# VH-VL binders against Translin-1 (tsn1): the designs that were tried, part 2

Target 1, 220 residues: Translin-1 (tsn1), of Schizosaccharomyces pombe (q9p7v3)
Amino acid sequence: MNKSIFIQLQDQIDKEHSIREKLTAEVDLLDEKLRVLQLLLANCEQNLENQEEILEALEIIKSKTRGLAELASNFPYYKYNGVWDRSIQKVVYLYLLASWTGRLDKSLRPTYSLLSLSEVGQILQVPVFPEESTFHLSIEQYLHAVLSLCSELARQSVNSVISGNYHIPFEALNTIQKVHSSFQVLSLKNDSLRRHFDGLKYDLKRSEDVVYDLRIHKLV

## First folded at step 5 (VH-VL; from x6 with heavy chain N31D G50D)

Design x9
Fold by OpenDDE, look of step 7:
Structure x9 (fold): chain C 220 residues (1-220), chain A 120 residues (1-120), chain B 107 residues (1-107)
Amino acid sequence: as target 1 above (220 residues)
Amino acid sequence: QVQLVESGGGLVQPGGSLRLSCAASGFTFSDYWMNWVRQAPGKGLEWVSDISGSYGSTYYADSVKGRFTISRDNSKNTLYLQMNSLRAEDTAVYYCARELRYSSGYFDYWGQGTLVTVSS
Amino acid sequence: DIELTQPPSVSVAPGQTARISCSGDKLGDKYVYWYQQKPGQAPVLVIYQDSKRPSGIPERFSGSNSGNTATLTISGTQAEDEADYYCQAWDSSTYVVFGGGTKLTVL
């Protein structure tokens, strides 16, 4: 048995570990800022008081995402994308939510509309599919983010009624319905996305129920 | 009018193979997910497999994974189910069913089914 | 994994209301679909998204879903309603799930 072979393997393992650690460190910093923005966007109601904080958080997240992209470009994408996939999905989700709620200052879409993957890439200034050789926002990340948005909209629909914002449930329902219809045509290849899509039915149901309640109570 | 017509059923020995077909008409075939659902004699409905409209993504029940292959030819408006390594428990009427495009994944149209009997 | 449980059989006199239950853990959080199957025939969708009727389905068919139970209700049950009824839902693990089916007998 040639022990030198194992030494070489160990060296490779160590190198890979080091790379993952570096990437993880950047992702951790990003995640911290994502939590802040998530709290700021906890409801669809316009809050002028925290708008500056939202914009600041968005810019910080953009900067950190670009930094991560730059770092990641030095390594094989498909070997290390597991380190940032969830976080990048959340980045996309929060930008979708910010845009949908009219909180994104440089949004390319009107309020209550859905940013495309290309538009998110443009805003974040990072590549999107099909730039597969380097860091990019993937279709899967985007689709997960869209589904997450729908869940959040369903949740906030209920809260908006409590707050007297009766237009939000209708806009939410409209968005969720469109997303649901669009996903029916998509060829979902991975189990995680398929399972996530399964949850959309519940979100749609919830959204419909809220709108129904508003109508029967003659609130709209 | 939407029509689904299954064919290819018959008697086969255990370990044998059979290919089912489902001819679709009356709608844009490539726009819809298509499914196979089976029903053993005197038993309930069991989902078997589905396939996407355009890109050929496929899913299978655990009971048929590795043995069955769902496919489609959109140019012929035909759905297929290749069944290999057949077992007695695969004996059933096999239905092709359309999954509605713009709704929450229900089966709005079914064929009349084709009987597959696996017996020595 | 979700399992859908139906009673094996339900009997009702003509003109009376038939109720067929479908039970599952947190089933109310999912959409439920119902299919009617008469002997020697393919299943026919009678309820989608808990309570919606497809075109051509009589108004006497209705559905509800809350808690852990979905219910198919047939008001003013007629002889032609005698059939097997299956509930169906989606599961993140098993994908498509059917109930065991209920035989409705019209006495």
Scores: ipSAE 0.014, ipTM 0.531, lowest interface PAE 8.7, mean pLDDT 90
Fold by ESMFold2, look of step 7:
Structure x9 (fold): chain C 220 residues (1-220), chain A 120 residues (1-120), chain B 107 residues (1-107)
Amino acid sequence: as target 1 above (220 residues)
Amino acid sequence: QVQLVESGGGLVQPGGSLRLSCAASGFTFSDYWMNWVRQAPGKGLEWVSDISGSYGSTYYADSVKGRFTISRDNSKNTLYLQMNSLRAEDTAVYYCARELRYSSGYFDYWGQGTLVTVSS
Amino acid sequence: DIELTQPPSVSVAPGQTARISCSGDKLGDKYVYWYQQKPGQAPVLVIYQDSKRPSGIPERFSGSNSGNTATLTISGTQAEDEADYYCQAWDSSTYVVFGGGTKLTVL
């Protein structure tokens, strides 16, 4: 049997499909674990006894992220990074949240602080600024994760008042204000990231309203 | 029709070396990850090593790391396993195995194997 | 680092259903593959990605994987199904891992 140019094109299409299937299988397994951790951290102020569950989920996610990095580094980064982009963004976000809430063991930052992109990379043991086009945590993934953190902090401010923890609203407001100020000096060319940042003002206003309400009622 | 034919097995003393070959036909060799899997007499399957089609990425089981080197020559449709510092526990039938199409993590075609015996 | 445990043997009467288990810590988080090996022959893939059959594998072969256990199920077992069966998973630390194998005997 003789090859033809169209059979060669079909073989290349099948090659890309097989690679995407393998990567997608790893990403799907990672996503299952991300959903577990997200639920644990969304209610962590209400459930102080879940620390061991959170630490276990973090370690599983770290292991699966490193497994994905090992697999993905066999292939051209920018051809396949769309397979994991959103899931890795969620990994970064949940590590930022775990660190901010004081639930990340061996965090490089104190509670209520933000990890840098480099610090997230150190904790996960994955590259941030590789010399080669290999698997890495991107700046855009990190920036989206920081903005998603602010939305969650604004939400948790409301829940912390209901639970009687009046310190959280002030720490959340402080963090959101710092992020807002820092983002204003960035030149954001990515439309998705710019739209995400524009939404930060709602998170800021919501956090401010909670703090204002606490001061009016002298709960703090 | 996919065919994989191993060769190069034989008797070798501990500390010796062998090179195994696997001749492939019936498919576009460079599109597939290729694997070596071994089976000691009367025992189960043990994965040894794999290599990507064109990219050249290699992975090894801990038991052979540093002693075995997998390679391929896509112009000759041939997979190789260079085995150095052989030990008695390396005695096995060595199979050449193809991963299904691309990077699938499992093996759809196997050769008939070649026996490597490491003894004095 | 995952280790896959299979029973050494399973016996079934012709026409009955055989179930071969493969156990590993959190194995349901991974894809499992199954191979059939008849005496003196190379292994043959019978199930991939937990439950899918390659072309040419009879419909009586099926698979499942949840929790810590994957199961190969052969409905209406025939004498020709007598063989050794191996489960397999992939892991980023150990790469390809096989179970110890199960000898299926068809009475």
Scores: ipSAE 0.000, ipTM 0.400, lowest interface PAE 21.8, mean pLDDT 85

## First folded at step 8 (VH-VL)

Design g2 (from u17 with heavy chain V50D)
Fold by OpenDDE, look of step 11:
Structure g2 (fold): chain C 220 residues (1-220), chain A 123 residues (1-123), chain B 108 residues (1-108)
Amino acid sequence: as target 1 above (220 residues)
Amino acid sequence: QMQLVESGGGVVQPGRSLRLSCAASGFTFSDYAMHWVRQAPGKGLEWVADIWYDGSNKHYADSVKGRFTITRDNSKNTLNLQMNSLRAEDTAVYYCAREGYDFWEGYYYFDYWGQGTMVTVSS
Amino acid sequence: SYVLTQPPSVSVAPGQTARITCGGNNIGSKDVHWYQQKPGQAPVLVVYYDSDRPSWIPERFSGSNSGNTATLTISRGEAGDEADYYCQVWDSSSDHVVFGGGTKLTVL
């Protein structure tokens, strides 16, 4: 057995590790900014109190995402996508949420509407449905983000009642219902996505309950 | 208010079967995925199995796959674990745990645990 | 199989800050959850999604996750904090929940 083979393998392992480290470093920086934006978007209030900070955070995230995309494009996508999948999913989610809550450019989509994968790609200036295996927003990332949006909308629906924004629960319910109906026609092959979709039932129920309570108390 | 209570543990010989049960209360049982996690004496935690909200999907650790079966009855707020072909290495405290639900998929955590039931497999 | 590595034990004096590490390949790309287990008791969730904390858990408990290391931080350590602590992730490749080996925290 030629020891040289193992040396070559070790070299390859080291190279891959180095690549992962570089990617991880960029993802970590992105994640820090994602946390900031997530906090800023923690409610669906329409008062635009922190609109300037939100827009700034969105631009920073866009820049970081594009930087990651450029770096990642040097490597096989499916070999390393595990490094950024979660973070990119969060990016998509936060942009969905920003748009839905009217914190993003309203010329792109009306408030309380769902951005498409293509639109998110356009906004972030990153590829979707690429011909080659380069960095791109995947369908799975988008679908997960949509489901995460629904969960957040259900959560914020409850909070909005406390703040006296009684219209938000209805809009949230409407969106969740549409998402639920749309997912039912999809043939999901990914177990993680299937499980996430299964959780949507809970979110739908929560949203329905909030609306029901509002009606019972004649608040709407 | 939230409560998970395991039962069915005991001493059995290798090759025998045992059925564990977990009774849930204080929450909408059907809204949560449930798990079994075990801990051998003096050892760490080991994931055993999970079952989805409506029982539509199940997953097992490689160490128990083909021998253990996880089920649930949402009408009775009950989680079950059928253990067949038991081995000495299956000796452990078995916990039922509720999977916490947040906004992100693929990163499961357990927000509530039962007190566990002891299973001893010995000749 | 995905592996999480924890130190077997960590010691801290009362009032000082304890840090428990959890190592894993690219663990920073995963959500890490932490559990506290006292002798003869069931595990209790103390940190989830790297840094989130249940409302019933004291603010002294915090978490971080970056690169290949997640860290549970317990500030102002108390005698009551003495326990085993486990990190946990979900591995998408195997579709398994993975626990660390556990760390025994001693408050001297």
Scores: ipSAE 0.006, ipTM 0.512, lowest interface PAE 10.8, mean pLDDT 89
Fold by ESMFold2, look of step 8:
Structure g2 (fold): chain C 220 residues (1-220), chain A 123 residues (1-123), chain B 108 residues (1-108)
Amino acid sequence: as target 1 above (220 residues)
Amino acid sequence: QMQLVESGGGVVQPGRSLRLSCAASGFTFSDYAMHWVRQAPGKGLEWVADIWYDGSNKHYADSVKGRFTITRDNSKNTLNLQMNSLRAEDTAVYYCAREGYDFWEGYYYFDYWGQGTMVTVSS
Amino acid sequence: SYVLTQPPSVSVAPGQTARITCGGNNIGSKDVHWYQQKPGQAPVLVVYYDSDRPSWIPERFSGSNSGNTATLTISRGEAGDEADYYCQVWDSSSDHVVFGGGTKLTVL
């Protein structure tokens, strides 16, 4: 048998492995910064003194996302996008959470609403509907991030009662209800997205229960 | 600390019934969907049934539909499987499995399994 | 119903890389999970969502999924990796969980 053919095949395998290693190393650095921001945004309603740290983390994450986009543009998008897919989903989620909670800028004024996919793309300076197969934020990443946001808002609803912020549970419920109704009109063909959405009923019920308890105990 | 403990297995004749139980501890049972998965001796894993966290939805494999009933009691942290009209092909170790939660991607994988309980259906 | 196909067995020499395949029609559009089962023990999750690992699973375990084939890869195979390995998906059309038939990994 001609072993030269198999040596050539091995060389291609090594090249693709090297590309994945480069991309993974950059994604790992991004993931470190994502963990920092996620911790800063945890219970951020209770800690206004960390706002400059949050803004710094947001800028670092934007910079690293742009760096990843530039590196990834050297390689076929759909061959390697699995390397960063989940991490970019987390970037989108954290920007949604930062906006909702009022931590995206120095105003500290919660929006209590969702950034659109296009708005996230503008903030990050990353394409969302490219004409060619280039690095971009995907619809699936955005939709998963929105569902994760709802889970977090349901959790924060409970904590806000402890801190005495009784209007946050109502804003969380309103957001979750809007997401739920919006997803019901979608025709979800993606098994993983459908399964993530199926769990939204739990977040809705949990948020409803908090609001109900507040009204029954006349805390609002 | 977290545990799933199955019980109720044994040797029975075809056509008879058994009731399996799974006792959960170390986590908030009512937050999780639960599954039964079985494994015949020397064979692979076969999904049997699931039940959502609040009991609202149940699904069954075709091989057990109409004969098995999955239930849960969230006040007692127990999952149950009522197995009627048992057949020789139901002989297996029965596992209680917890459906995992991933904040980013959702559900439908099994992050914790019990040790299993053996059901033998023979003349 | 949806069917997953695994080879009944795979053998590798110690220190070499083992690859266990899981075949299914358009399995690349599904999320694939992998379990390890040693004799007399319950299954243990080793890979989920195609390529993620629980924190207690060594980096030697990795996964991929595209087209009609998902693959569990175990680098630097060792005797402790001898076990049965199962792939698993959820099929939204049937609302059923589906396991592959299992693959026995032998090292040596």
Scores: ipSAE 0.310, ipTM 0.697, lowest interface PAE 3.4, mean pLDDT 88

Design g3 (from u17 with heavy chain V50E G106A, light chain S29E)
Fold by OpenDDE, look of step 11:
Structure g3 (fold): chain C 220 residues (1-220), chain A 123 residues (1-123), chain B 108 residues (1-108)
Amino acid sequence: as target 1 above (220 residues)
Amino acid sequence: QMQLVESGGGVVQPGRSLRLSCAASGFTFSDYAMHWVRQAPGKGLEWVAEIWYDGSNKHYADSVKGRFTITRDNSKNTLNLQMNSLRAEDTAVYYCAREGYDFWEAYYYFDYWGQGTMVTVSS
Amino acid sequence: SYVLTQPPSVSVAPGQTARITCGGNNIGEKDVHWYQQKPGQAPVLVVYYDSDRPSWIPERFSGSNSGNTATLTISRGEAGDEADYYCQVWDSSSDHVVFGGGTKLTVL
């Protein structure tokens, strides 16, 4: 091999790094907005007090996600998806949570129901499924988001009891049970998903315990 | 500021027992899974054991299964490692480490580490 | 058992970019985390989930993971970056946390 070949390789490496930096910058901006929405959705209680702020945050995240999608579409998906996977998982998660809690357009899905991957793609106006070689929402991202939703629902179940919203724990348990059953029929190949799914058992138990306590105390 | 402080290390003979402790402060201890990781002198890192948030689940490396027991007391913000039937191969610096929690649960990375405590097993 | 393979040592000139690799079978399907360990100190998390970075870690540190190789990249290498670097994964088959053998980075 001559030095020229190595120089070319180094140039390619440097270009790749530059691309990653650009993508990372966009993802960082997205992450900032995700934190805002996460705080706004920290409670499943129906409260219209911050509804306008939630809708605004959702639109901003949609815009940022689409911008990222456009930028990322210039590059091979599987080469760079590591830069945005977790952030996009959070995007999906927050939209799932917003919908589940009735903070999103109720015409899309009823309260306490789960949006599909296709529906999330439609809402965000980004492609879905792995047939695309450019930016898309992946099945793995969606599945992670669903599992994260379950964890959050389990957490908020406790808080809802404190607030006197005793119906929320039942809805949460119902959702977690359905998710748990659905995942059992999946052949998961990704280690991250396997580990995350393993944690779902704990969330299910937590949710069951909350409902059990409510029944014992005859609050429901 | 978050802090993890290990203690209980020392020199013991093979076959003996030793109990390590890790004192946690600066965060809600009961919200995090905790781990023990060890490092033999001049060697790399080796995972030892895991305990879940409330102690409901535990996992061990094959090299220590049946000999080591990981426990925690959330009321005292303390992580423990009971080491029985110690071997020369157990000689290492033992670190307590917090499993990171960033929005997503059930991911194995360690965002905070203690300074470590040295355990020497020799005849 | 699942094995992570790192080069024993990597050298880089000041101001240049260091790349430390971590090899593993289908490692691209795992989440890879990286730790920095200086002599006599505890490990410090520098990259997690392949490419995420703690807020207190400089942006010079970045990560990638694909296929059978994960890579820690340290741009604009400084003398202070001299340390041992470890990659780490969780193996679902054995239910074990697995570390690489470590790479000693030298800034010449």
Scores: ipSAE 0.010, ipTM 0.527, lowest interface PAE 9.3, mean pLDDT 89
Fold by ESMFold2, look of step 10:
Structure g3 (fold): chain C 220 residues (1-220), chain A 123 residues (1-123), chain B 108 residues (1-108)
Amino acid sequence: as target 1 above (220 residues)
Amino acid sequence: QMQLVESGGGVVQPGRSLRLSCAASGFTFSDYAMHWVRQAPGKGLEWVAEIWYDGSNKHYADSVKGRFTITRDNSKNTLNLQMNSLRAEDTAVYYCAREGYDFWEAYYYFDYWGQGTMVTVSS
Amino acid sequence: SYVLTQPPSVSVAPGQTARITCGGNNIGEKDVHWYQQKPGQAPVLVVYYDSDRPSWIPERFSGSNSGNTATLTISRGEAGDEADYYCQVWDSSSDHVVFGGGTKLTVL
């Protein structure tokens, strides 16, 4: 038997552990910045003076996402994609939210519109439909992000009434309705995605209730 | 402070009924799906039932379907389990569990559990 | 319907790494959650979504999920880690939550 083969196998095992540790460290740093931006966007309708902080956080997140993409592209996508999957989903979500709320500089869409997966990829400068098995934004990440956006829009719809902005509830409802209709034509075989989509009906209900209340009290 | 407190357990004969309650406090109860999970003495965890945020959807394990009914009263922050036609095999500690979520994860993990209430079905 | 298989017990020496497996058909395509239960206590979430930790859980607890096996890893095992550990998924085909049978970790 050739002991050199087993030494080479151990070296490969050690290399794979090192790769995962390095990717995890980069994802952890990205996650810290995602928490900052999430906080800024959660109340951005109520805090009109935080725009520069939002733009700075967006640029930092783009830079870190690009860095992760460059690092990760040296390795097989499907072996390591679990390391960053949730964090990249959150990157996509926060860019969708920043664009929808009018807080994303140089957005490809007007306020209250959804960016497509391709447009998010273009803005972040990250591939979305690669020919090779390399780092990219996945359809599943985008679909989860869109559903998370709807939950946040339903929440912001409620808050916007409190702050006196009665236009936002109608825009939120319109967006959630379009997402709901679009998802109904999909064949969702992914367990987590089906569960997440099930929750959309409650976002729709909450958003509808806000609009109904505004109409009953003739505030719009 | 977040709490889930089960009540209504006890000793009951086979074929009888019991109603369990779970009182929730320290969080917005109406925003969360809730579950019952049971554990027979010396055995593992067994999922029993789920109810959605507003009571609109319910799911049951095959072992209890048709005999147990999960309900909730969001005005009283309570989760309930009506257990009919009880069998010796239903003997367990019954836990009330909150389904966790965040914007970045799918649903369907249990981030908070009550202390449990013991149900004993014996002659 | 969907079945999760765990070894009944795992033993590890103090300071050593414990690995608790959870087997299932294509479990790598599911989100796996892990609970710790000490005697007479309610379960406590220790890992969710395969590899995430609640803030109160030490970094020594980690998780992975690939192929047909999910693994809970407890580095530098301590006597305080002695407990039963359960893996859990949700199965969209049945709309059921499924737990593994549990693994008793002993630290000798």
Scores: ipSAE 0.032, ipTM 0.556, lowest interface PAE 7.3, mean pLDDT 87
Fold by ESMFold2, look of step 11:
Structure g3 (fold): chain C 220 residues (1-220), chain A 123 residues (1-123), chain B 108 residues (1-108)
Amino acid sequence: as target 1 above (220 residues)
Amino acid sequence: QMQLVESGGGVVQPGRSLRLSCAASGFTFSDYAMHWVRQAPGKGLEWVAEIWYDGSNKHYADSVKGRFTITRDNSKNTLNLQMNSLRAEDTAVYYCAREGYDFWEAYYYFDYWGQGTMVTVSS
Amino acid sequence: SYVLTQPPSVSVAPGQTARITCGGNNIGEKDVHWYQQKPGQAPVLVVYYDSDRPSWIPERFSGSNSGNTATLTISRGEAGDEADYYCQVWDSSSDHVVFGGGTKLTVL
């Protein structure tokens, strides 16, 4: 009986656990900062009272995303990408939201526009179409982030009316309509992504209702 | 009080047609996707068809595709199912069901159901 | 064509926990919803999105979903829980809603 085979298997199990724990610790630190930025961006105001806080949070998130990318690039991407997948999706989503709301310094796009996946990667300084074993932003992460943006824009349309900014609901509806049209040309094979896209019908309805209310008010 | 009331069921011969209606009240009908679900006597639930809140998109189970047509009239708060070329295996209680919408964007679940209308296809 | 498999029946003693399973290929990647149907009545939603409950459903109803099995759990089973229970998913490859075959819960 040779026990070294089972010792080798146990060593591999321990190594994979150690790698996941290191990656999870870094992701947890990133997630703390993502929660801060999400709260800052959810509070839509007509003034820029929290702009410095938003810029600081964006820079911290960029730094931590780069740190995660450096750590993760030492390991096979598809073996461990589940550890950061949702957190990186939220990074992309919050950068899209920051850009759309005009709160991202030196955005590659004007206010009310969508950053592309490549532009997000450029801003964060992480790859988007790399060799498969290297950390990157995935197409699926980006597509989920775009859909999450639409849900948030529908929500923020109400806040913008309360704040007296009647332009934002029209821009939100325009963005949601463009996303809906663009997704229809995609062949979505992912069950989770397809379900997320099909839910866009309710974001459209919500955004349309806000615009309809504004038009009725103008007619009265 | 929210209600979904199906009507139009009955006994028909194979190859004939029936039109089912579902009258909605107590909620804003035009905000919701609607479905038909059926249940043969002593059997389980079987999804039949879907229609989006504005009527812009429709889906059908393979067992009814080409024979059944789902429609809605948002001005009358009604959901309809036109059932052509009926077969014995279409014998069932037919429920209209509302697709739920919640804050967390969960979809394709049915948060409210009518009491059903019985369709019997026999010679 | 996606298939959900449920046991035809489950029995539980009063006050004990009932578990009703719903099997499907990689069902853990899907959102699973559960309905209760009492004789002569329409189905009622009891769990949706794997583990969420409508506000009118008591917290003793809960759900979980991983791998190839989703489970509806009813703690402290009561005679009033006797019903047929159906699991349901949406299948993206067919654009179809799919129900399981149903499970009759008996409390005795």
Scores: ipSAE 0.005, ipTM 0.565, lowest interface PAE 10.8, mean pLDDT 87
Fold by OpenDDE, look of step 10:
Structure g3 (fold): chain C 220 residues (1-220), chain A 123 residues (1-123), chain B 108 residues (1-108)
Amino acid sequence: as target 1 above (220 residues)
Amino acid sequence: QMQLVESGGGVVQPGRSLRLSCAASGFTFSDYAMHWVRQAPGKGLEWVAEIWYDGSNKHYADSVKGRFTITRDNSKNTLNLQMNSLRAEDTAVYYCAREGYDFWEAYYYFDYWGQGTMVTVSS
Amino acid sequence: SYVLTQPPSVSVAPGQTARITCGGNNIGEKDVHWYQQKPGQAPVLVVYYDSDRPSWIPERFSGSNSGNTATLTISRGEAGDEADYYCQVWDSSSDHVVFGGGTKLTVL
C-alpha cells in the first residue's frame, strides 16, 4: 500500500487534534469565568452588593461564549460539539438562574420566570436551532440547563428559609412544577436527558417538602 | 483534602453477613449521591449500589439486589453497605465513590474514590 | 443488559498516541466516562461526559463518542500512563451503571 495514504491520514488526525486543542483552550477559559459567576449566584437571596460583579461576570461570559462561537464556526459542528457542550450548558444554566433571580440586566422575562431558548440566544447573541451550519445553542443544551436550574432552585429553597426569605420556596416550587409538566409532554430520546429528567422528581419532592413545612408554620 | 475511607472488610464464610462503612471528609457529604463499586481480584469494575443525597432513593445491581442494603448518615458523613447472604462471587475490593456534581445531578460519573476495603468470602 | 466492550490490551510506543475504544449499542447517545487505574490503586476519573476533563488531568487525555464507539485518546504517551482504563455509562433501561471490561495500556 502507498505510504502516502497513511501519511495523509495521520496529517488529518493531527489537524483534528489541533482543532480540539484550540477549542479546549477556549472552553477552559470560559469554564474559569463560569466558576466565578456560579459562586456569585450561589444564593438567590443575595443583596445588590454584588450586583455589579454579577453583571460584569455575565458580560465576560457572553464575550467568551461569542468568541468560542466564532472559533467553532470554522469547523463541523457535530464533529467537535463534544468539546463545549457541557460548558455551554452551564452558560445557559447560569443565565437562566440570573434571570430567574432577577439579577440579569436586560432580562426579557420577569423575576421567577424561565427564559426561553430563543431569549437566551438573543441575550447571548448566539444562534439557536435550527442553525446547524454554524455554532448554535441546541435544544438538548437548553433542556439540560433547565433541569439543572430546577435542582439549584430546590437547593436554594432551603437556604432561603434559613435566611428568612419565605417567598423563594414558593416561586421555586411553581417553576419546578411547570417544568415537570412541560417535560412530560416531550419525547426524550437522549439517555442523558431521560436520566436528568428522572432527577427532577427528586427536586420536585424537595421543593414541595420545603413549602409544606412553611405552610405548617404559617409562614406562607 | 477530599477523603473517602472504607472500612469493615474481612474474611467471612458463605451465608454470613458483613457491614462496610465509608467515612467522608473534605466536602459537604449531604450534597452528593454516593455509590459502591467492587472489583474482584484480577477482574474489572462492577457497580453495586447507589444512594441519593438524602437517602430518598436507592438502586442496586441485579447481582446483589435483595441481599445488600445501602444506607447513609449525613450527620456523621458516613456511607454504609449491609451485605447479607454473602457468596463466593462477592469476593472483591469494595470502593465507595462520590457521584460527581457540577450542577448536573443526574449524571453518573465518579469523581472521587476511596482506597477500598477487601471482602473475602470463602468456606 | 447493556454491555460495553473494550479491547483487553493496547500497546503504544513512548511519545505516540494511544487510543482505547469502548463499544456499545448506540453508545453515542449516552454519556461515557473513563477511569484510569494503576496497580494497587483506586480508579481515577480522567474523562467524563464523553470529552470533559478534570482540571488535574493532563490535556493529553481526551475523549470522543459517536455511533457505537467511544474513544479515549492519550497523546504523547508516557510510561506513567501504563494502567487499566475503564469506560462507564448509565443504562436507562436497566437503571444500572455499566463498566467496560477494561483495557490494559502498555507503553513500550
Scores: ipSAE 0.008, ipTM 0.522, lowest interface PAE 9.2, mean pLDDT 89

